VH-VL binders against Metalloproteinase inhibitor 4 (TIMP4). Designs and how they scored, part 34

Target 1, 195 residues: Metalloproteinase inhibitor 4 (TIMP4), of Bos taurus (Bovine) (o97563)
Amino acid sequence: CSCAPAHPQQHVCHSALAIRAKISSEKVVPASTDPADPQKMIRYEIKQIKMFKGFEKVNDIQYIYTPFDSSLCGVKLEANSQKRYLLTGQILSDGKVFVHLCNYIEPWENLSFLQRESLNHHYHLNCGCQITTCYAVPCTISAPNECLWTDWLLERKLYGYQAQHYVCMKHVDGSCSWYQGRLPLRKEFVDIIQP
Key: E = the ipSAE of ESMFold2; O = the ipSAE of OpenDDE; V2 = 0.75 times the mean of E and O plus 0.25 times the DockQ between their complexes.

## First folded at step 20 (VH-VL; framework fv_tixagevimab)

Design z3 (from j2 with heavy chain H105G, light chain S31N; at its last read DockQ between E and O 0.47; V2 from the best seeds 0.71)
Fold by OpenDDE, fold request of step 22:
Structure z3 (fold): chain C 195 residues (1-195), chain A 123 residues (1-123), chain B 109 residues (1-109)
Amino acid sequence: as target 1 above (195 residues)
Amino acid sequence: QMQLVQSGPEVKKPGTSVKVSCKASGFTFTRSAVQWVRQARGQRLEWIGWIVVGSGNTNYAQKFQERVTITRDMSTSTAYMELSSLRSEDTAVYYCAADILTDSGYEYGFDVWGQGTMVTVSS
Amino acid sequence: EIVLTQSPGTLSLSPGERATLSCRASQSVRNRYLAWYQQKPGQAPRLLIYGASSRATGIPDRFSGSGSGTDFTLTISRLEPEDFAVYYCQQYDSSPPYTFGQGTKVEIK
């Protein structure tokens, strides 16, 4: 399974739901009712702690589904544990909640304070911003509503310093810029022109 | 199809320098990171350093920090490792490895390895 | 610096048996940045597992990774003759150096 690096804000914006949950149990289930289909899924029974996104689509999530095989982007979660996860994913046409390896899925303890706060107050309000992943220098802004994300380029981390401490916020004029810290008031401009 | 091809074996005298090349093909080199690892005969893998190709940012193990330089040429899709002030203890097979970022994404590991370059340091 | 300690140093087993390899980290490592490699004699290492539990492309189902925090495990459910090799774990979390474990040699009994 191959996943494109993306800022947590982008993940949340492109997901149908975002929840904090514990994983109670797991069960291997058929992917379909067709006996000729050998594909399997893992069904996780979850205890939902909090929902950050998806209120209008689903209220109480009891089960989430993921491919059985990691080669198909299946995600392995620790069941029967007190471990809390941030889970993002999609809702399938049959109403099932689907998660895979490319979704923003993290142990809750790995989230920074800003990330935790942003799940409640920032990410969903700024989905009008485009966060562009920088892969090489130069990396320049092409539109006013664009923020450049450099964690991958500078640290080779999916959730590096910038992802942990910055939010891309949309201004009244439609432009976007990075805000740092608990107080999203300080603007940070990133434009990599030279190595 | 994705591969790293390293330069040939080297025989060096103590105190000299060696520069090993690692040419990438079959993937987008500019989106990758390249690490260098060496292995003496019968010994464990030893991490030397790495470079993020797109930025040119490097980091080295403390043991090599004063003697190693890792570079890349994006136009030729080639990474380099230069080790100076060579010692007999530097005799080893040197590997380059790249983490591959495809159009579909990243597998969060060093997927492709070079075939290795034997560097022999002897008086 | 995060130190990875693998155990056992050598694992002697027969084909068809289950192999369990341990990799312990001196500090917590995020699963995303824990990988397992296989190295056969005279060959370069190859990636087996990434993200602690995801099989790399082309890796057989008998290989699986598990664990979190400081304790990680590579499991080979049923050893094949070609599986007898040295296995390394590597972490590339936090800041470099991205160290390897000292390796576990799986040899034929």
Scores: ipSAE 0.865, ipTM 0.925, lowest interface PAE 0.5, mean pLDDT 93
Fold by ESMFold2, last read:
Structure z3 (fold): chain C 195 residues (1-195), chain A 123 residues (1-123), chain B 109 residues (1-109)
Amino acid sequence: as target 1 above (195 residues)
Amino acid sequence: QMQLVQSGPEVKKPGTSVKVSCKASGFTFTRSAVQWVRQARGQRLEWIGWIVVGSGNTNYAQKFQERVTITRDMSTSTAYMELSSLRSEDTAVYYCAADILTDSGYEYGFDVWGQGTMVTVSS
Amino acid sequence: EIVLTQSPGTLSLSPGERATLSCRASQSVRNRYLAWYQQKPGQAPRLLIYGASSRATGIPDRFSGSGSGTDFTLTISRLEPEDFAVYYCQQYDSSPPYTFGQGTKVEIK
């Protein structure tokens, strides 16, 4: 499985839904009604705790689906457990909620306080901002609505300190910048993005 | 195909240094991170450090902090590990391994490994 | 530093049997940063599992990973002759250092 890098904010922006849920059970099911189709899915029964995005499309989600095989981007979730997950995903044409490895799926305990707060509003309200992955220095802004994502360069991680503690926020003039409330930006990732 | 090709075996005297090269091909070197790992005969893998190629940012195990330098040359797609003040305990096979920032949001384990470089330190 | 302890040290089994290898961490490791490798004599390690449970490209479906927190498991559902090797877990949740377990040797009984 191969997925384009995406910041947690981008994942929320691009997903049809974002929820906090527990996984009640799992069952292997056929991928379609076509008996010639050998593909399988895992159907997870969930208990929805909170919905952050998707209210206009669904009300109370009982099942989510993922490919059976991880090579087809299937995701393994711990069933029949008190473990809570952030789940992001899409709604298929037949109404099924579909998740895969390229979605943003995390145990709730792995989210920072800022991420948990940002799920309520800031992520989906700032989808007008562009978040650009920095692969090498120099890495510079090419548009005013752009935030530079530097976790790889600083930490060899995609979901490092910047992803966990900042949101790319749109300002009244249409520009965007990294924001962590009243805290200043970390000097390290500001310095590294300049020529 | 993705490859890491390391320099040949080295025999060194205590107190000297060794520089092992690791040449990449078949993938975007500038988007990779390279770790260095060693394995003494019959022992576990021991992590030495990493470099993020695109920034040159490094991170070393405390045990090696004062003796190791990891560098890279983007023009030749080559990473280097230099270990100074060699001791007989440094006798090991030294591996480089790379993880390439792919289209995935997952931080992969290291999926491309060099063939290993035997470094022998003897008096 | 996160210490990874693998058990058992050696696992003697016959082809066709199920192998269960354990990796225990001294403190919690996020699943995204837990990997398993296979190493045969005279060869470099080969990535099997990343993200605790996802198979690397080209790895047969008889290999699976599971677990969370401090307890992780590699399972080989039906051992093939080519599976007799040493297996290592690695955490790369924190550095310095990234750490490896001491290995589990799976050998022919």
Scores: ipSAE 0.726, ipTM 0.860, lowest interface PAE 1.0, mean pLDDT 87
ESMFold2, look of step 20: ipSAE 0.721; ipTM 0.852
ESMFold2 (binder alone), look of step 20: mean pLDDT 89; pTM 0.907
OpenDDE, look of step 20: ipSAE 0.726; ipTM 0.869
ESMFold2, look of step 21: ipSAE 0.721; ipTM 0.859
ESMFold2 (binder alone), look of step 21: mean pLDDT 90; pTM 0.910
OpenDDE, look of step 21: ipSAE 0.802; ipTM 0.897
ESMFold2, fold request of step 22: ipSAE 0.566, 0.659, 0.723; ipTM 0.792, 0.835, 0.857
ESMFold2 (binder alone), fold request of step 22: mean pLDDT 90, 90, 90; pTM 0.918, 0.919, 0.919
OpenDDE, fold request of step 22: ipSAE 0.856, 0.865; ipTM 0.922, 0.926
ESMFold2, last read: ipSAE 0.708, 0.670; ipTM 0.847, 0.836
ESMFold2 (binder alone), last read: mean pLDDT 90, 89, 90; pTM 0.913, 0.909, 0.918
OpenDDE, last read: ipSAE 0.863, 0.860, 0.857; ipTM 0.925, 0.923, 0.922

Design z4 (from j2 with heavy chain H105G G109A; at its last look DockQ between E and O 0.56; V2 from the best seeds 0.65)
Fold by OpenDDE, look of step 20:
Structure z4 (fold): chain C 195 residues (1-195), chain A 123 residues (1-123), chain B 109 residues (1-109)
Amino acid sequence: as target 1 above (195 residues)
Amino acid sequence: QMQLVQSGPEVKKPGTSVKVSCKASGFTFTRSAVQWVRQARGQRLEWIGWIVVGSGNTNYAQKFQERVTITRDMSTSTAYMELSSLRSEDTAVYYCAADILTDSGYEYAFDVWGQGTMVTVSS
Amino acid sequence: EIVLTQSPGTLSLSPGERATLSCRASQSVRSRYLAWYQQKPGQAPRLLIYGASSRATGIPDRFSGSGSGTDFTLTISRLEPEDFAVYYCQQYDSSPPYTFGQGTKVEIK
């Protein structure tokens, strides 16, 4: 499996839905009703805690689907735990919610303060901005509404400093630039502010 | 197919410097990061530092900050590790390892390792 | 810096047995930045697991990784003769240094 690196803001903008949820159980199911199709999927039963995106398409999600094999970008989630996840994904034509390794899927506890608050407002309000991944220098914008993401180039991390602490904001003139949010001193305060 | 080939063994006197090379082939060097790790005989792996090839950014372990320099030459697809003010304790096998970033992207991991270079420091 | 502590230091087992290796971090490490390596005598380390639970290319199914937060585990379901080696964990989550654990030696009983 191979995925193009993307900033969390871009992931949210390009996904059909974004939710916070717990994983209740997992089950291996056929990918189709065709007996000639040997492909399998994992169906996760989830408990939705909060929806950040996708209100117009789905209200209460009970199941999410992912490929069984990691080679097909299948995602392994911890079932029967108290672990909360941010899940982004797509809605298939049959109404099923689909997630894979290329989606922004992260334990909720790993999200920065800015990321958590940005899920409510900043990300979806600034989807008019293009965040471009830099792979080499020089890296330059091609349009005013573009922000350059340098986590891979500078840190070799999929979700480095910019992913954790910056939002690409659109200005009134249509241009975009990075905004840096504040970090709380302690993690326990983050949970109070963003339950 | 993807490989790192390191320079040959070195024998050095205390107080001198050693420069080990690590030549990449079979992958896009400009989209990789290279870390250097050493291991004394019968000892654990010790992280020295790393370089992001595309940017040239480096970071070193505190222990080596004053003595180590990691560089890269993109035209020859080669990374270098130079260690100065050599001591007997620097006697070890030195490894380079690369993380490869393709156009489609991969999760961060050092999956390609050099064969190692033995550096002996003795009077 | 993050300190990785592996346990046990030495694991003596017979072929066919299950091996369980622990890697504990001094602070929380995101799973995608935890890797396991295998090293045999006179050889360079080889990547086994990345992202805490993903097998590297060519790694047999008997190797598996699990864990999150501060506790990570490498499991060898059924030891083969070629699996007797030293195993290291490494993290890349925090700012460098990207520290290794001290290693666990799996030796034949």
Scores: ipSAE 0.770, ipTM 0.884, lowest interface PAE 0.6, mean pLDDT 92
Fold by ESMFold2, look of step 20:
Structure z4 (fold): chain C 195 residues (1-195), chain A 123 residues (1-123), chain B 109 residues (1-109)
Amino acid sequence: as target 1 above (195 residues)
Amino acid sequence: QMQLVQSGPEVKKPGTSVKVSCKASGFTFTRSAVQWVRQARGQRLEWIGWIVVGSGNTNYAQKFQERVTITRDMSTSTAYMELSSLRSEDTAVYYCAADILTDSGYEYAFDVWGQGTMVTVSS
Amino acid sequence: EIVLTQSPGTLSLSPGERATLSCRASQSVRSRYLAWYQQKPGQAPRLLIYGASSRATGIPDRFSGSGSGTDFTLTISRLEPEDFAVYYCQQYDSSPPYTFGQGTKVEIK
């Protein structure tokens, strides 16, 4: 399985949902009701802790589904554990919540402070910004609402320092730039409802 | 098919330099990164450094920082590792390995390995 | 520098048995940047598992990986004779050096 590059902000913007959850159990199930279809999925039963995106599309989520095999981009999650995950994913036409290896899925402990705050307050408000992957120099913006994602060029990884510690923020003039999440200095980006 | 082909074995005297080549084929070299790893006889793998081909940025293990230079030539799709001031403990098999960042897929690990280059340092 | 410590150093098992190999990191490693390799005598390493849990192309389904944070596991569900090899974990999350574990040798008893 190969995945197109996407910044964590892009993952949140492109996904139907983003939640924090624990995995309570797992079960291998058929992919369809067709007896001739040999394909399988893993159904994970989850305990949803918080929803960051998707509340108008689904209620409290009880199950998520992923392909059984990694070659079909299935993802393995630790069941029967107190481990918390950030899960992003899509909703299939039959209403099932679907996740795969190319979604942004992380143990909650791996997220930086800025990423955790951005899930609550920043990513979904800035989906009007373009984040462009830089593959080689030169790499320059082509539009004012564009932020350049340079982690690969500087660190040989997608999720380097920029992905962990910056959010691409849209300004009132329609331009975008990278911000480090210094909440007291950027009052207009702070969520008012937080107690 | 994705492939890395390394230069042939080298026998060198202490105090000299060696330059090992690693030629890529079957993938977009410009969008790749190449790491260099060595292994002395019967010992574990030891990481030397990497280069991001598209930028030329390098990163070296501290042990090698004063003696190693990793470069690339994008026109020939070839990475190079040069190790200077050779000592007998530098005798090892040297490997290159690569991964690729593309618009249609991203590989998160080094899945293409060269065949290895034996470098022998003796008087 | 992130030190990876593998255990056991040597694992002697019969064909058909389950092998469990451990890799422990001195500090947290994001799972997407942890890999497992197999190396047979006289050969280059072969990628088995990337992203801690995803099998590389052409790797049999008897190989599986799991774990996060500081504790990672490679499991071979039913050993085959061709699985005699040394297995290494590698982290490439931290930008000081990337590091390998010291290896676990799997011997057919």
Scores: ipSAE 0.577, ipTM 0.788, lowest interface PAE 1.7, mean pLDDT 86
ESMFold2 (binder alone), look of step 20: mean pLDDT 89; pTM 0.905

Design z5 (from j2 with heavy chain S104T H105G; at its last look DockQ between E and O 0.46; V2 from the best seeds 0.63)
Fold by OpenDDE, look of step 20:
Structure z5 (fold): chain C 195 residues (1-195), chain A 123 residues (1-123), chain B 109 residues (1-109)
Amino acid sequence: as target 1 above (195 residues)
Amino acid sequence: QMQLVQSGPEVKKPGTSVKVSCKASGFTFTRSAVQWVRQARGQRLEWIGWIVVGSGNTNYAQKFQERVTITRDMSTSTAYMELSSLRSEDTAVYYCAADILTDTGYEYGFDVWGQGTMVTVSS
Amino acid sequence: EIVLTQSPGTLSLSPGERATLSCRASQSVRSRYLAWYQQKPGQAPRLLIYGASSRATGIPDRFSGSGSGTDFTLTISRLEPEDFAVYYCQQYDSSPPYTFGQGTKVEIK
């Protein structure tokens, strides 16, 4: 499995849902009812803590599905732990919530203060902005509503400094530019502000 | 199909410099990063440094900061590692490795390795 | 810098047995930036696992990776003769250097 680099804001904008959740249990299930189909999936039972996106499509999510095999972009989550995850994904035609390796899935503790804050407002309010990944210099915008993302170019990380500390904001004139948020001095303060 | 081909073995005197080349083919070189790693006989892998090809940004391990220079030529899809002030302890096989971004995406690791270049430093 | 410590140094097993290799980090490493490599004598390393738990292209399903935080594990469910080699973990989460573990040698018993 391989995934194209994308900014967290893009992931949220392109996903059907975004939730914070714990993983209660896991079970291997058939991908279909067809006995000729050998494909398997992992079904995770989750405890939804908060929903940031997807209110109009689903209210309380009990299960999420992912391919069994990592070669098919299956994602492995820690079940039976207190670990909280940010989960983004899609809703299949049968109503199942589907996640894979290319979705923005991250332990909650790894999210920056700005990222946590942006899940509530900034990301979904600025989906009109295009975030373009830079792969080489020179890297230039093609339209005013475009922000250039340089984490991959400069750090070769999916979620480097810019992804952690910047949001692409749309202005009244339709143009977009990066907004830098504040960083807390201590991690415990982040938990107080964004429980 | 995707490969890195390194230059041939080198025999050097102490105090001299060596420059090893690493030519890429079968993938988009400009979208990759190249790390250099060395391994003395029977020893562990040792990280030297890396270069982000698209930007030219480099970082080196502290041990090599004063002696190593990593460069790239996009027109020839070739990365270089130059190590100066050679000493006997620099005798090792030097590897280049690249992370590859294809049209389908990226496998978050260094998935293509050169065949290695033996560098021998002796009086 | 982050130091990766692998254990055991040497693992002596027979074909068909299960191999469990450990990689411990001196500080927390995001799983996305933890990789495992296999190196056979006289050959360059080969990527096995990326993102702590994802198999690289062409890697058999008997290889699996797990773990998070500071503790990571490479598992070979049933050793094949060609699996006897040295295995390295590497992290590239923090600022460089992108250090390797010291390696675990899986040898035939």
Scores: ipSAE 0.768, ipTM 0.882, lowest interface PAE 0.6, mean pLDDT 92
Fold by ESMFold2, look of step 20:
Structure z5 (fold): chain C 195 residues (1-195), chain A 123 residues (1-123), chain B 109 residues (1-109)
Amino acid sequence: as target 1 above (195 residues)
Amino acid sequence: QMQLVQSGPEVKKPGTSVKVSCKASGFTFTRSAVQWVRQARGQRLEWIGWIVVGSGNTNYAQKFQERVTITRDMSTSTAYMELSSLRSEDTAVYYCAADILTDTGYEYGFDVWGQGTMVTVSS
Amino acid sequence: EIVLTQSPGTLSLSPGERATLSCRASQSVRSRYLAWYQQKPGQAPRLLIYGASSRATGIPDRFSGSGSGTDFTLTISRLEPEDFAVYYCQQYDSSPPYTFGQGTKVEIK
């Protein structure tokens, strides 16, 4: 399974839902109603703690589904535990909540304070901003609503300091910039990508 | 066919330096990061440092900070590791390994390894 | 620096048996940044598992990884003759240096 890189904000914006939940149990189920289809899924029973996005499509989520095989991007979650997760995912045409390896899925305890705040107040409200991955220097904005994602260049990490501590926020003039919550863009992100 | 090909074995005297090369093919070198790891006979793998090719940014283990320089040449798709002030305990096989950040995917581990370069430090 | 301690040091098993290898970290490692490698004599390491539980391309499904926090496990469900090798875990969490465990040798009984 290959995953296109995406900042946590992009994951929330591109996903149909984002929730905090615990996993109660797991069960292997058929992927379809076709008895000739050998494909399987894992059905996780969950206890939803909070929904950050997805209110218009679903409430009181009981089950989530993922492919059984990791080669089809299945994800393993710890069942029958007190471990809390941030889950992002999609809603399939049959109404099933679907998650996979390429979604943003994290133990809740691994999220920074800013990420937790942004799930409540910022990510889903700033989906008009464009977040662009920087692969090499030079890397410059091409539109006013663009924020440059530089964690790879600085730290050799997909989810580094910028992913953990910054939100790309839209201004009234339609431009976007990185903020640490409500704080102004830190100059270091600009200086590093400009020779 | 992603590949890293390293330079050949080296025999060096104490106090000198060695520069090991690591040539990439079959992937976009500028979007990769390269780590360097060594292994003495019968010992565990020991991390030396990394370079992000697209920025030239480096990070070194504290143990090597004062003696190692990791560089790259984007025109030849080659990474280098130079270790100075060689000691007998630097005798080891030196490996380069890479991963790549692409528009279509990124594995979170180092899945391309060079064949290794034996560096022997002896009087 | 995060120290990884692997156990057992040596695991003596026959082909067809299940192997369970442990990697314990001195402090919490985010699962995304935990990998397992296989190494045979005279060869470079080969990536088996990344992100604690995801198989690398071309790795057979008899290899699986699990765990989080400080405790991680590599399981080989049925050993094949080519699986007798040394196995290393590596952490590369966002705070380098990266570190490896000391290895577990899986040898034929």
Scores: ipSAE 0.704, ipTM 0.851, lowest interface PAE 1.1, mean pLDDT 87
ESMFold2 (binder alone), look of step 20: mean pLDDT 89; pTM 0.904
ESMFold2, look of step 21: ipSAE 0.615; ipTM 0.807
ESMFold2 (binder alone), look of step 21: mean pLDDT 89; pTM 0.905
OpenDDE, look of step 21: ipSAE 0.750; ipTM 0.879

